# Designs tried in a protein design chat: VHH binders against Uncharacterized protein MJ1408. Part 3

Target 1, 350 residues: Uncharacterized protein MJ1408, of Methanocaldococcus jannaschii (q58803)
Amino acid sequence: MSREANPFKKMPTILMPDELMAKALRRGEKVANEMRQKELPWLLKARFVEEHKVRTIASVVADNLQKVIDKTPPVRKLPKFYQEMVEVLVGIDDFKKSMGAFKWASELVRKLGNEYARKIRKARTPQQAGKLRKEFVGRVKSILEQIHPEMAFVAVAREKLKDLPTFKDLPTVVIAGYPNVGKSTLLKKLTGADVEINSYPFTTKGINVGYIGEIQMVDTPGLLDRPLYERNDIELQAILALNYLANLILFIIDASEFCGYTIEEQINLLKEIKDLFKAPIVVAINKIDLVDEERVKEIEEKLKEVGIEEILKISADKDIGLDELKERLKKIAIKEFLKDKDAENKELEC
Key: E = the ipSAE of ESMFold2; O = the ipSAE of ESMFold2 at other seeds; V2 = 0.75 times the mean of E and O plus 0.25 times the DockQ between their complexes.

## First folded at step 1 (VHH)

Design b04 (framework vhh_7d4b_2; at its last look DockQ between E and O 0.02; V2 from the best seeds 0.00; counts 0 for: pae E 17.4 > 2, placed apart)
Fold by ESMFold2 at other seeds, look of step 2:
Structure b04 (fold): chain B 350 residues (1-350), chain A 126 residues (1-126)
Amino acid sequence: as target 1 above (350 residues)
Amino acid sequence: QVQLVESGGGVVQPGRSLRLSCAASGFTFDDYAMGWYRQAPGKQRELVASISWNSGSINYADSVKGRFTISRDNSKNTMYLQMNSLKPEDTAVYYCAKGDTLYPESSYHEDAFDIWGQGTQVTVSS
């Protein structure tokens, strides 16, 4: 499946039981009034009017419920990123059970509509026909109230899921590092354009998306810019969902420590991110213009000790080393992206 | 603004085929049932075929069953009517119509549609 589109954007607005019933009754009464204009004997007209009212109400209710099912993809067929986000935000089992309730109710309302329409065709008096239609309406109201919790659940789920970020199906670099290490300056210099802001759970700042040609750059303020140890399990699951998007992580270190964090603190954050993410990591040692070469080499050696093989030395502010960084990011991100596409193709062919 | 634009009409000999198209804009096409109506000179407009939003329910007038096929392509916002084995009595202006409910199970009533296009002329003659 493509990760370019949020599969939940197509979900229709979920009507509550009273809203859906009111809509169905209004349409049913409109049809009934049109049928009353027909030239028919009194009893036959009553049967005809009530039968069409029942069939109309049944169709409006059942079609509205079925539309929700049809426009909501099965969770198991979604890209892994969206499967993880469904679990984090609403719970996969409850979501599946609620879709089942919609299907059950839709099918039952259709069945009852057909049954009551047949009974109405055999009514001996107009009063019998009207009574059967009223019984049918009462049964539909009862069915909708029975699934009211599931309808409310899906309405809430739709609100949470429709705002999930949409990412392009491109090689993707996720940027990490403490605040003030130069991430914003670097991102602007590398991409040359304003970033696109998207919602993401557990950050009010959203995520920033920019591009270097066909490389998607993602900055995650509030997610990967502080220690992960204080996060609860749900927040951590939302962060781990980024594993399904990231082809490469770019971690930025401020060599000068003017960001307010020691090199030790910055390397500790790097270790946490390295332990949680599958993607390879490139480290950019930034602000090299503010420290001597001996200090940069010390930092580089510490990074090698923790297992970092790709290290670039830059100054975003002074435009030092940025062309080499761009080329290295493109090479690695494209390579990892193609590996992910090969793995996905093998799964689909099964 | 809802807009329905028909095309594909023309003059053909009996026994030939035509394919009508309806390009839709100004509404969410895949939320609505769609239909084809026709109006012969001096006659009232009649429903020829209807199709639900997902093509799951299709209805035809008895006079065209087996000869006409309605379809839709929701990715192109377009509805079609394939008209085979055309007869002189098929001569009419053909109208594309949009349903007035979200997604009726099937259209069984001529007043189920509330917006029509300008129409396209189909003439079947020797």
Scores: ipSAE 0.000, ipTM 0.176, lowest interface PAE 15.8, mean pLDDT 83
Fold by ESMFold2, look of step 2:
Structure b04 (fold): chain B 350 residues (1-350), chain A 126 residues (1-126)
Amino acid sequence: as target 1 above (350 residues)
Amino acid sequence: QVQLVESGGGVVQPGRSLRLSCAASGFTFDDYAMGWYRQAPGKQRELVASISWNSGSINYADSVKGRFTISRDNSKNTMYLQMNSLKPEDTAVYYCAKGDTLYPESSYHEDAFDIWGQGTQVTVSS
């Protein structure tokens, strides 16, 4: 089965002014050579050759610029997650400005191509026809150099955006908790399949995506696994973009503390995540096989004190409590997903 | 090698519908405009409809406007022609054609389309 593609993967390679001009000139010369084979009087042949060269160069340049526009999704039409990622990685205003520059240049090159083709048809000598074509080429080069900064910007933007993770439009559970609490093991147990590693900004570990039927499960190593005071504003914006993805947060607590963090530290992280996200939170107390029942009950009471209503007790390693957890996650995630879809539909109706 | 294979032709009564398909291979489909041409016995080949790489520019012959709809699915490398309210004068061999640019209007040649399929027969009679 194919996965839903990153909307920026379809962006074409961005040619710089000299590269695009060279491509256009090569194609124009090939067409000119073909046209020189026509049996025409000397002046009419010169006009015909130069006219077709101009039209070809204009088409190659304008079509390549237009292709970038056409194969690049408008930012405002993207899901909010991707809109936030564009702002964080590139800047929405600069991206929009650059797309406008491509459109302006494409339209101007087409206009000039038509204007110079008409002038060439009226040239009095072959030398005048050639001079008009050279003038046209010079103007196209000038237009491309004028938008060179925007072309360079889009090339850099493409490199940053092409590796963004792909997410399906499905009920989505985002997993959080300190390192070594069992997030990756739990994800594998719940999904029953190989998880996919995807790139995500500000983490070299990537993110792990798996599925429980039609529920999308996302584990975010390096993102939701340490206190937020350790992050700068740009990293925080990338973390906050997850609000547009998550229908439910699954927070994992290691009851044994073998992960290296006390229960108090783990609950403090939970409180930070609770304050940042709008989605409801389910807490799974993991590794209950390594502690007695009294300890689990103590942790459960502490969680209730901070306002957590959905608490499950599991051991990912021992397959304890996973069926109930899976059913609870599905129920809540689907309900929240449908609630969000209903709200979106009412907004669009206005 | 570029290959265009038409299908969906047949014999139908006037007023009925047919849907033609063109399966394309051997080139990057979404880099090119595509078109449908037809040729009736004893007549010149004529453009029926054309469509840009992204379906943003669509043109029809006057004789088929309002009755025919061209479309494409770039994920399947396939172009379609929905032909409704067929008339006896629509009887022809229908050809799928590949352009040389993203848009038919951007061609530098008098003819916008340079590669053709084998054709599929459409016969409208009673």
Scores: ipSAE 0.011, ipTM 0.328, lowest interface PAE 9.5, mean pLDDT 84
Fold by ESMFold2-Fast, scan of step 1:
Structure b04 (fold): chain B 350 residues (1-350), chain A 126 residues (1-126)
Amino acid sequence: as target 1 above (350 residues)
Amino acid sequence: QVQLVESGGGVVQPGRSLRLSCAASGFTFDDYAMGWYRQAPGKQRELVASISWNSGSINYADSVKGRFTISRDNSKNTMYLQMNSLKPEDTAVYYCAKGDTLYPESSYHEDAFDIWGQGTQVTVSS
């Protein structure tokens, strides 16, 4: 079984028309100067020099454009999470059309390079050979200017996509809850402090990725830690892309309310997340060491009223209930991950 | 302005032949792949045949292989579809289409073709 990685990590820097043309012309001139060292009759030497200059310019331009294509994954073969991120941040149709423009230009430049190389070999004068090379260069400049908007589009797309987090194809638990309910402390205690901080759209805090063996734990500060009605449409779509990653949502409630949010406010956020995510939810009632058992039972009853069946009582600070939580998360996440794989395979067979 | 104009459609008996033509203008014809699509009433549009800029790469739908021949004349900016051994199932509106690349198989779109003509009706009936 292979692990998934950020498929856009290998996308190269996109040169603009003038930069790519300058690079190609420099390489062509270097090759031409080397060819001028050969001892040949003046006409044969002129043909040879101009032919190889054209072939070199064509190769540099076409290879550069093709390299962008080769190092950019086809959208339809991406994991669903990354497909959704392309749609949200860039737009799939425009991305495909822009990649198509790179392919068209690469192929056309190769075609023209071959045609002009053949014409140059038949040139009757050095001046004719030089004129044909200038015509070729003019055609290549025109092609690159024609696709200039698509080149700019792919450059912007690359900047948006290259720093997306690398998620492994593993059972995944997404952590949610208000700030200061104990999410960061809990994550560190469950994963043993090997937490990777990754960039994510629309959060300055990034996301934290840790592991419990082969279980992927994802904490999303700034994303699932405040009411969703406060978000614009693009931000909400980026948050909802996590649906393609999450096998289980772990929602953390602060029983003491020392986080600054009432139990009612915390349950309202839980209800929003429950409505938007397909994954089952496990609720951990945290900070039980700071409240009476009766208070914990009151919270548990309110959670059951809103349809929560998986409830655990913990104290991250005092190391209470963490082993039970860890085992429960592992069992549910693995079960849901395998169900999702079975459903995916069934769709591919039909 | 890119323009594609189909001609040659009509009504024919099963087993007979028909030749469609597509005249292209408004773009450099030999820098693009070309294709023929068809659409029967109530059905989705389907690719019939496609041809690369130099005729070096040609593709046919399984339903027309051995019966239809696609060709192009870059000096006349014209593409053709020679339809032999016509069947009632070939009844459809036939559309000329401009590709988005030089080779049909190199497209990154699900639809490899962006520009379409008005279509020409082909009816195969007794």
Scores: ipSAE 0.396, ipTM 0.777, lowest interface PAE 2.9, mean pLDDT 88
ESMFold2 (binder alone), look of step 2: mean pLDDT 81; pTM 0.824
ESMFold2, look of step 3: ipSAE 0.000; ipTM 0.107
ESMFold2 (binder alone), look of step 3: mean pLDDT 81; pTM 0.817
ESMFold2 at other seeds, look of step 3: ipSAE 0.000; ipTM 0.320

Design b05 (framework vhh_7d4b_2)
Fold by ESMFold2-Fast, scan of step 1:
Structure b05 (fold): chain B 350 residues (1-350), chain A 123 residues (1-123)
Amino acid sequence: as target 1 above (350 residues)
Amino acid sequence: QVQLVESGGGVVQPGRSLRLSCAASGFTFSDYYMGWYRQAPGKQRELVASISSSGSTINYADSVKGRFTISRDNSKNTMYLQMNSLKPEDTAVYYCATEPLGYYTSESDFGYWGQGTQVTVSS
């Protein structure tokens, strides 16, 4: 993937049949009025006016439909994360068919415009020229109404897709853990104060994106901060799409339990995430400044019992262990990113 | 194999009604725009009515507006044409077809046609 913004951000507003037809008719009438100012014999002027009106209407309609196609990225060429989001939110097959309807209608309107322009050029009376133009307009209205359901579908799809987060093609760490365990403080300390807030499906808080040099850090409030077993299938699929983004999961535990969740509850969420995500997990035991060394050892032992090998002890508030954490995240994320890219490229070439 | 099979044609007196059915098989019926065409002896084939894949967009020829109703049942892979207030001028072979303005393939690659069913409105 390139360093592209959300690939759907440039999709234009989708005009419905009546709106697009009205726009085309207004432009056609403007051109017709300009042509009526020319000094020509009445029959030649009538033909000229109606021919240019038809050509203008055809161009406005066909170009508008083609612009939607041109500014919509082909799904097969998208990064896997965005492909999965199209499938989850819209449905890839229906999306491709609807884009096909736009292409079909655009080409047919262009063809009819050329056909009717030629017929108007050969018209024997002004009345015949006007009748041909009205016939053409009726045909275009029919074509647009025929694809009305697909136009409505693409309009809804655009609204769902245009506000998806913008991700760079960089080693990516996804941050998980219960609310108030110190995720926000830690993210600010690791990346600096500036984070980008992006919308995401099924969370009102969105996601926060920050950077440690060339490492992308993604905090997921509302997504990976509560049990996953009670979520509906579509919501869970949207969350699992993060598997195509995550090279590493950073799970944060609050050793003090001041977050309002027991160590047992926090480890249970960790187990769910470990089972559902393919990326390796690093656990940061946070707020060690607020608890005894003995308590930290108990938590560390419990984490090892559930198969966690990468454990770091930190205090985000007191700046303890942050440099070690930063270096571990960089090393693992870069390593996994390169492995994932190699595996991805081999899959795409088959 | 793709098949479109029409049924419900027959001989009827002016002012009466007939209901035509078109049973589709061998393709994903719910993906296709469908239409009813008719051809009288010595005349060109004309589009009578068309219906979008979902059934939400419907078009009729001016000669049948207010008298004919097109519908479809995607669960049964079937399209219907309800013909009311039949006139002698409605006498023709009626064909069901995938709509030639459908959005699949190129213009030259449309569509599938049934064998036709005869409708005769006796004088």
Scores: ipSAE 0.000, ipTM 0.137, lowest interface PAE 15.4, mean pLDDT 83

Design b06 (framework vhh_7d4b_2)
Fold by ESMFold2-Fast, scan of step 1:
Structure b06 (fold): chain B 350 residues (1-350), chain A 123 residues (1-123)
Amino acid sequence: as target 1 above (350 residues)
Amino acid sequence: QVQLVESGGGVVQPGRSLRLSCAASGFTFSSYEMGWYRQAPGKQRELVASISSSGSTINYADSVKGRFTISRDNSKNTMYLQMNSLKPEDTAVYYCARHLSYKTWSPDQYDYWGQGTQVTVSS
């Protein structure tokens, strides 16, 4: 299976107008100095120097702007998760508008470069050739200042988008539950310890990604591990973007309460997640080795009262119930993934 | 993590000068439009001055034109506000802010604020 990278990882650093202009002028002067070494009559040499300087400046500016366009993925072709992240963090319409400004400026600078190069070739004096080059430079500076807001916007967009996690287009299980319920231990046991840490908006802990064969397992510390009712709107929208990724939510309950949260508190978080996410939920009652059978049964009954139908009893630490959990997660995640792909294909037909 | 730290506030007599500094960290400073805002007790926060990412475009509130000068040093990730000929009505908490030129973006989503620095001009 081929690996998909974060679609924004290839976006280049965005140079501001003054920096791009300085780079273009330095490159133009280097080329001009090389051309001054040619054996030509004074006027022909002057025209040759200024023509190549203009062509070089035009190419540096236009190519730099075009590179940004070429390395930026079109939003409409992105997976739904990344489309939602562009909307939440940046705004899709403004992002498209800014890409349009880069395209407009790149094409206009290239056109002007060709126009002024032709005029310079017909110059009657070295002074006229130099004046035409100065006019061209002034026009390029004006164009870059005109799109300065769009350049700044794309630089900010790149900063926000470049560090988004890389998700594969695979059946995906998102893991939720309070801190210290055993999520990290469970993830390592299920995946064989190969876990990648990725950045995610609004969590300093990042997210952990592992695999059970072709099933993608995503642990979300700082996101789905505390009550959602006190989150700000942008943070909540970033968390809800996981709806486009999750085919199944695995919620972990600590039966022993050694995590520091009561069963009631843990079930209340489960209710919030169940209400906000479209994916089905599987609950794993963890640390059953630390409690009696009657306690586990009480928790199971409370979960059934909240409408949870898929309940597994495990001990990550003692390797109890993990094979059954693994097979159950695979079966449900694959089924939901295929169902979601069918729904996505029908949406694109409209 | 985005941080904006203001310094240089204080108590001064009318007609004197102060220079405010804003030290930025946790983002690419050279890519953002920056501004100074102020808020007097019981009033709304107002823009004092803004400066484009390169420093080429500068805007001032009418009340401070000719008296205040905004500048930035992208190599030091620092923005400045030179305040000359201070008046009692300049008394406010001054905030360093990061924002973009596009108003179509929600200000709450894209504006980061420092903690503020108090400027008091004694009557």
Scores: ipSAE 0.000, ipTM 0.191, lowest interface PAE 18.1, mean pLDDT 83

Design b07 (framework vhh_7d4b_2)
Fold by ESMFold2-Fast, scan of step 1:
Structure b07 (fold): chain B 350 residues (1-350), chain A 126 residues (1-126)
Amino acid sequence: as target 1 above (350 residues)
Amino acid sequence: QVQLVESGGGVVQPGRSLRLSCAASGFTFSNYAMGWYRQAPGKQRELVASITGSGGSTNYADSVKGRFTISRDNSKNTMYLQMNSLKPEDTAVYYCAADLFEGSYIPTEDYEYDYWGQGTQVTVSS
């Protein structure tokens, strides 16, 4: 039902090879100091100390790497939106390969720790035990340097993914239209002024998330507010990811053109968004208080010509038509959400 | 499966005492170091107290020395934090943490702990 957090929020900080080794060596020395306090014959104590250093270093390194794996959600089981964002920002194949490198290194370090601990138990001198521990440490350093590129990659991936918006698994309306058509005002009026500002890739303005009861409202400044031909491929993929979130698109038209864009420019953006998104579109003709009825009718006829069936006339500023808009958005978004959930559940059964 | 469950939190007036308990399961309790951490709103998570698996060594944050006592009962798989002379500044969510490295000395950083409880709220106010 509802999902409270971005799936990547719990990814731990990724330590680089030198940092992880320093942590492991520090922990090994602390354990050694505890072991040195045991009342044992000098020879057995020296061997025991080196054995426990190796075991501790192996556990610190292996468990740290395994913790990254355990706290990183499996990409294939993510909601489609987050799966697509991994592809856009990071690359799924490289991300999976890097997780594989962490798993490989974790298992190898653990195996070597057990192997060297056993060899140290058979050591005939304290010097031999110390040499074996040094050999083990050298091998662990080599393993971490071997996966250094993958560790750096996952660190960068974590920084990109942890700041993605937290979307709830609710009927979702994505709001589109040119800047200054009244999207932010409308969102605040519809949701009772409570909106969450979230970062989103390729927009400095972020996205605004609000709620009408159990309906999730998403305003996308910088994403669905200019023509598609002005986008690069990665930006288009980030916009297309919203297809996995949107149950309904609400497109806002400024009837007054005071936003700085003509009706023709606004309808052209609507046409591009209509072609891009699979979700149905509702159009709200905003600022009707600033224009005469004939102008509104002219805009309606132009919208019908481009295949828009759901048209509402509103003034966000003057609170005209907002209750009717809320009712229509709720009904359509819930219907589409349930339809999409049924399709998703059948896909997961396969 | 490792599980840590805190209890004993609540609302108390300044100068009073509380005893927190952490019930552990899914591992050989006596082999592993454990600690109490706390996090107040707007502050970083900080170590309150730590104890080795044997109970032979303890460590305390300077802010709680002389007021708080960490202990463990390995026969009951339970760690305790006795909090005396509570101050408003002690208001925080208190977390139980386990370091699953056999024979480990007390960890000094929160990232050295492997498992964490859900936390228990302690509020000191009049």
Scores: ipSAE 0.000, ipTM 0.114, lowest interface PAE 18.7, mean pLDDT 83

Design b08 (framework vhh_7d4b_2)
Fold by ESMFold2-Fast, scan of step 1:
Structure b08 (fold): chain B 350 residues (1-350), chain A 125 residues (1-125)
Amino acid sequence: as target 1 above (350 residues)
Amino acid sequence: QVQLVESGGGVVQPGRSLRLSCAASGRTFSSYAMGWYRQAPGKQRELVASISWSGGSTNYADSVKGRFTISRDNSKNTMYLQMNSLKPEDTAVYYCAAGTYYDSSGYELPDFDYWGQGTQVTVSS
């Protein structure tokens, strides 16, 4: 995991064979023109020009392919959340195999550059030196065409992975609940409106990331705000990847039902999330200022029947119960985060 | 993903030659180290010969060194085993295999072994 960046953010733009070849040929020609300025006997000059052109072309191609490898994080060393996202969006095996093709091509181009540079040094005529350079260029073009499908695959993979959300290695609270229950107001009040909007797969709304000191708060509009049985398999896998991030789930209930969903509907969504996520759940009963105390007690009893132990009564709009909520979220999230870190460190010790 | 198909097996007399071919499907054939393994009845599968992705490095079992030659043609996605001076002891099912290539940066190819179905080689008088 990088400190504050999506691990794929530094993946370079993937040039297709024709683009990479054109770039290499332009650089080779520039070096050739510089070498032509040297005062040397005509045959030595011709060999020197062609040798440096070959070496430059080989270097540009091989270095460009190697840069893709060097700037792509090893999947096995990624946090589990990012490993799961590579699997869901791209496919880990095909991704690793494609990176292997880049490594093979980079090394083969470098080897051929050395071989043809040696042959050019032994050329008897300028025409022979030029023919060897042309032969080398043809072989490099053939190698790039051989890996063209893998280059295209990695280009698409980069597009999908570069815009994944950036998560810090901090205790993390994932926020869930139906639309209009007060999640956005609550997040703003808890975090002081220092909220970053990040892209996430299968939602046009993205996700919102904010902080309560060193606690990371993640609001998931479009993801954990409607029944999960309505999702296709890939979409559900992307949502369940949040299991690797969440130390605590904060579920918001609208006591007033002004959100458009009944208490029964809201509790049914809570049950689905509780069954699919391993993290403990805290439920905040919101908008208590709009309902009678007896109604709030009724909701609280229904939550206890469903096995919810951590229940808070709040009004985000009226600033009721927010300090107690902050302290409870901090305490539970830190505890769970440290337990997960201790377990991880025990597994990695040799 | 990658499929390996062997050909060229058969029945030959001692001292004769046979050439095995392994045809591979898949765009990343050239990124794999390749090998020939054999298994005689009642024995463990053993490595006969291996070749690096580029063809620049080859390894042979002591029992076949000097008699067998492994080679590959990456343009045809094919690996070969030239078997000269065959002995009755060379009788076995011969398997084509593709291995993982790892780089020095710690990045690794998928941890999987691809194997062909095998081809029978019988050396008898």
Scores: ipSAE 0.000, ipTM 0.141, lowest interface PAE 19.8, mean pLDDT 82

Design b09 (framework vhh_7d4b_2)
Fold by ESMFold2-Fast, scan of step 1:
Structure b09 (fold): chain B 350 residues (1-350), chain A 124 residues (1-124)
Amino acid sequence: as target 1 above (350 residues)
Amino acid sequence: QVQLVESGGGVVQPGRSLRLSCAASGFTFSSYWMGWYRQAPGKQRELVASISGSGDSTNYADSVKGRFTISRDNSKNTMYLQMNSLKPEDTAVYYCAKEGLTMIEGVDYYFDYWGQGTQVTVSS
């Protein structure tokens, strides 16, 4: 489930202390008004009103905090991709600490509600019952202010995590290469018009997800289309999280250099990606229709020198070599996916 | 009121050592877990080390295992972090923290009070 849906999508909006307290007080007053309608002796009615007001305030506050906990997945049970994204965007230790604060406050408010409700039932005057309720409200306000920093932290964390892409548990091909090498044309021709645009950290362009039957295709504009060693540590860590998804990397080279990047620049980016990613790489030499066969052979020889074994010659615009590319991608991606699944199953048996 | 005051930070060359101290007041020191967090510019906050109230149990981040040692002196209400073989990657503000909760299922360590922090810089 975690790999088929963003696990943080169900996180509720986080109310700040003043907002949550105001909500609880409004609900408490509504219940108090209902209790005032009962035909009871004066002292009994006063105690009954204050007791139910306290119980309602406690429930609203505690239930709201507990709902955040219940709708937030435990980090340790997340797929590795999402664990890495929590670390990169939020920080796992601070996230766990903040969830702990919500749990502590929820339990303490519930216990205090029960304690003060019992004290109110024993109150000898309406004034004493009202004083106990005011004391309880003051303690709840204090508890919420104590966890105010953690509430703010979780609100920010929710905004960062809720829009992470949803990936299916399928063989996955990640597409890389400089801008204008033909990635978008190729992706459309391989997957048709069924491409979903998803937001991703540290890129304004997002990522594009499409499918070839049972194969998940991920295009990464802004991520794997520029030199990686020029990125800061956090940006690089977010990019490297794709290692937990990628069964195969498809790197696209523009043989014509009309994309604005030399073959040397394109191969240098390829070497960076090869060094940082565990997945095997297939290289597609694109736009072969715009260059001589001798030029394509030169590029192929340079690729072999840098250790590339799987090289295909294509023209996305002219529909050359696309069927062979599709077949090769499916074969390798499925093989690597099954291999990774076997390894994961062995780790879980520990 | 809980107060935590860090000291011992500074600028050192790689391979050198520093000892951080945390003076605690306002609570029964020996009854609570204590820990050290660090935060470097542009990086997430991380728990470096933690120690049980008695001192019998300790935990360390993988990045510092074998190099850092956490300890405490309950008679002086003081916790220490001995940092050996310092690396440029250890450059951060280091924070002393006190346990806020004793028992929460699914949460390893929760700390609800932090000190002002002390800067550690490892450079030439």
Scores: ipSAE 0.000, ipTM 0.094, lowest interface PAE 21.8, mean pLDDT 82

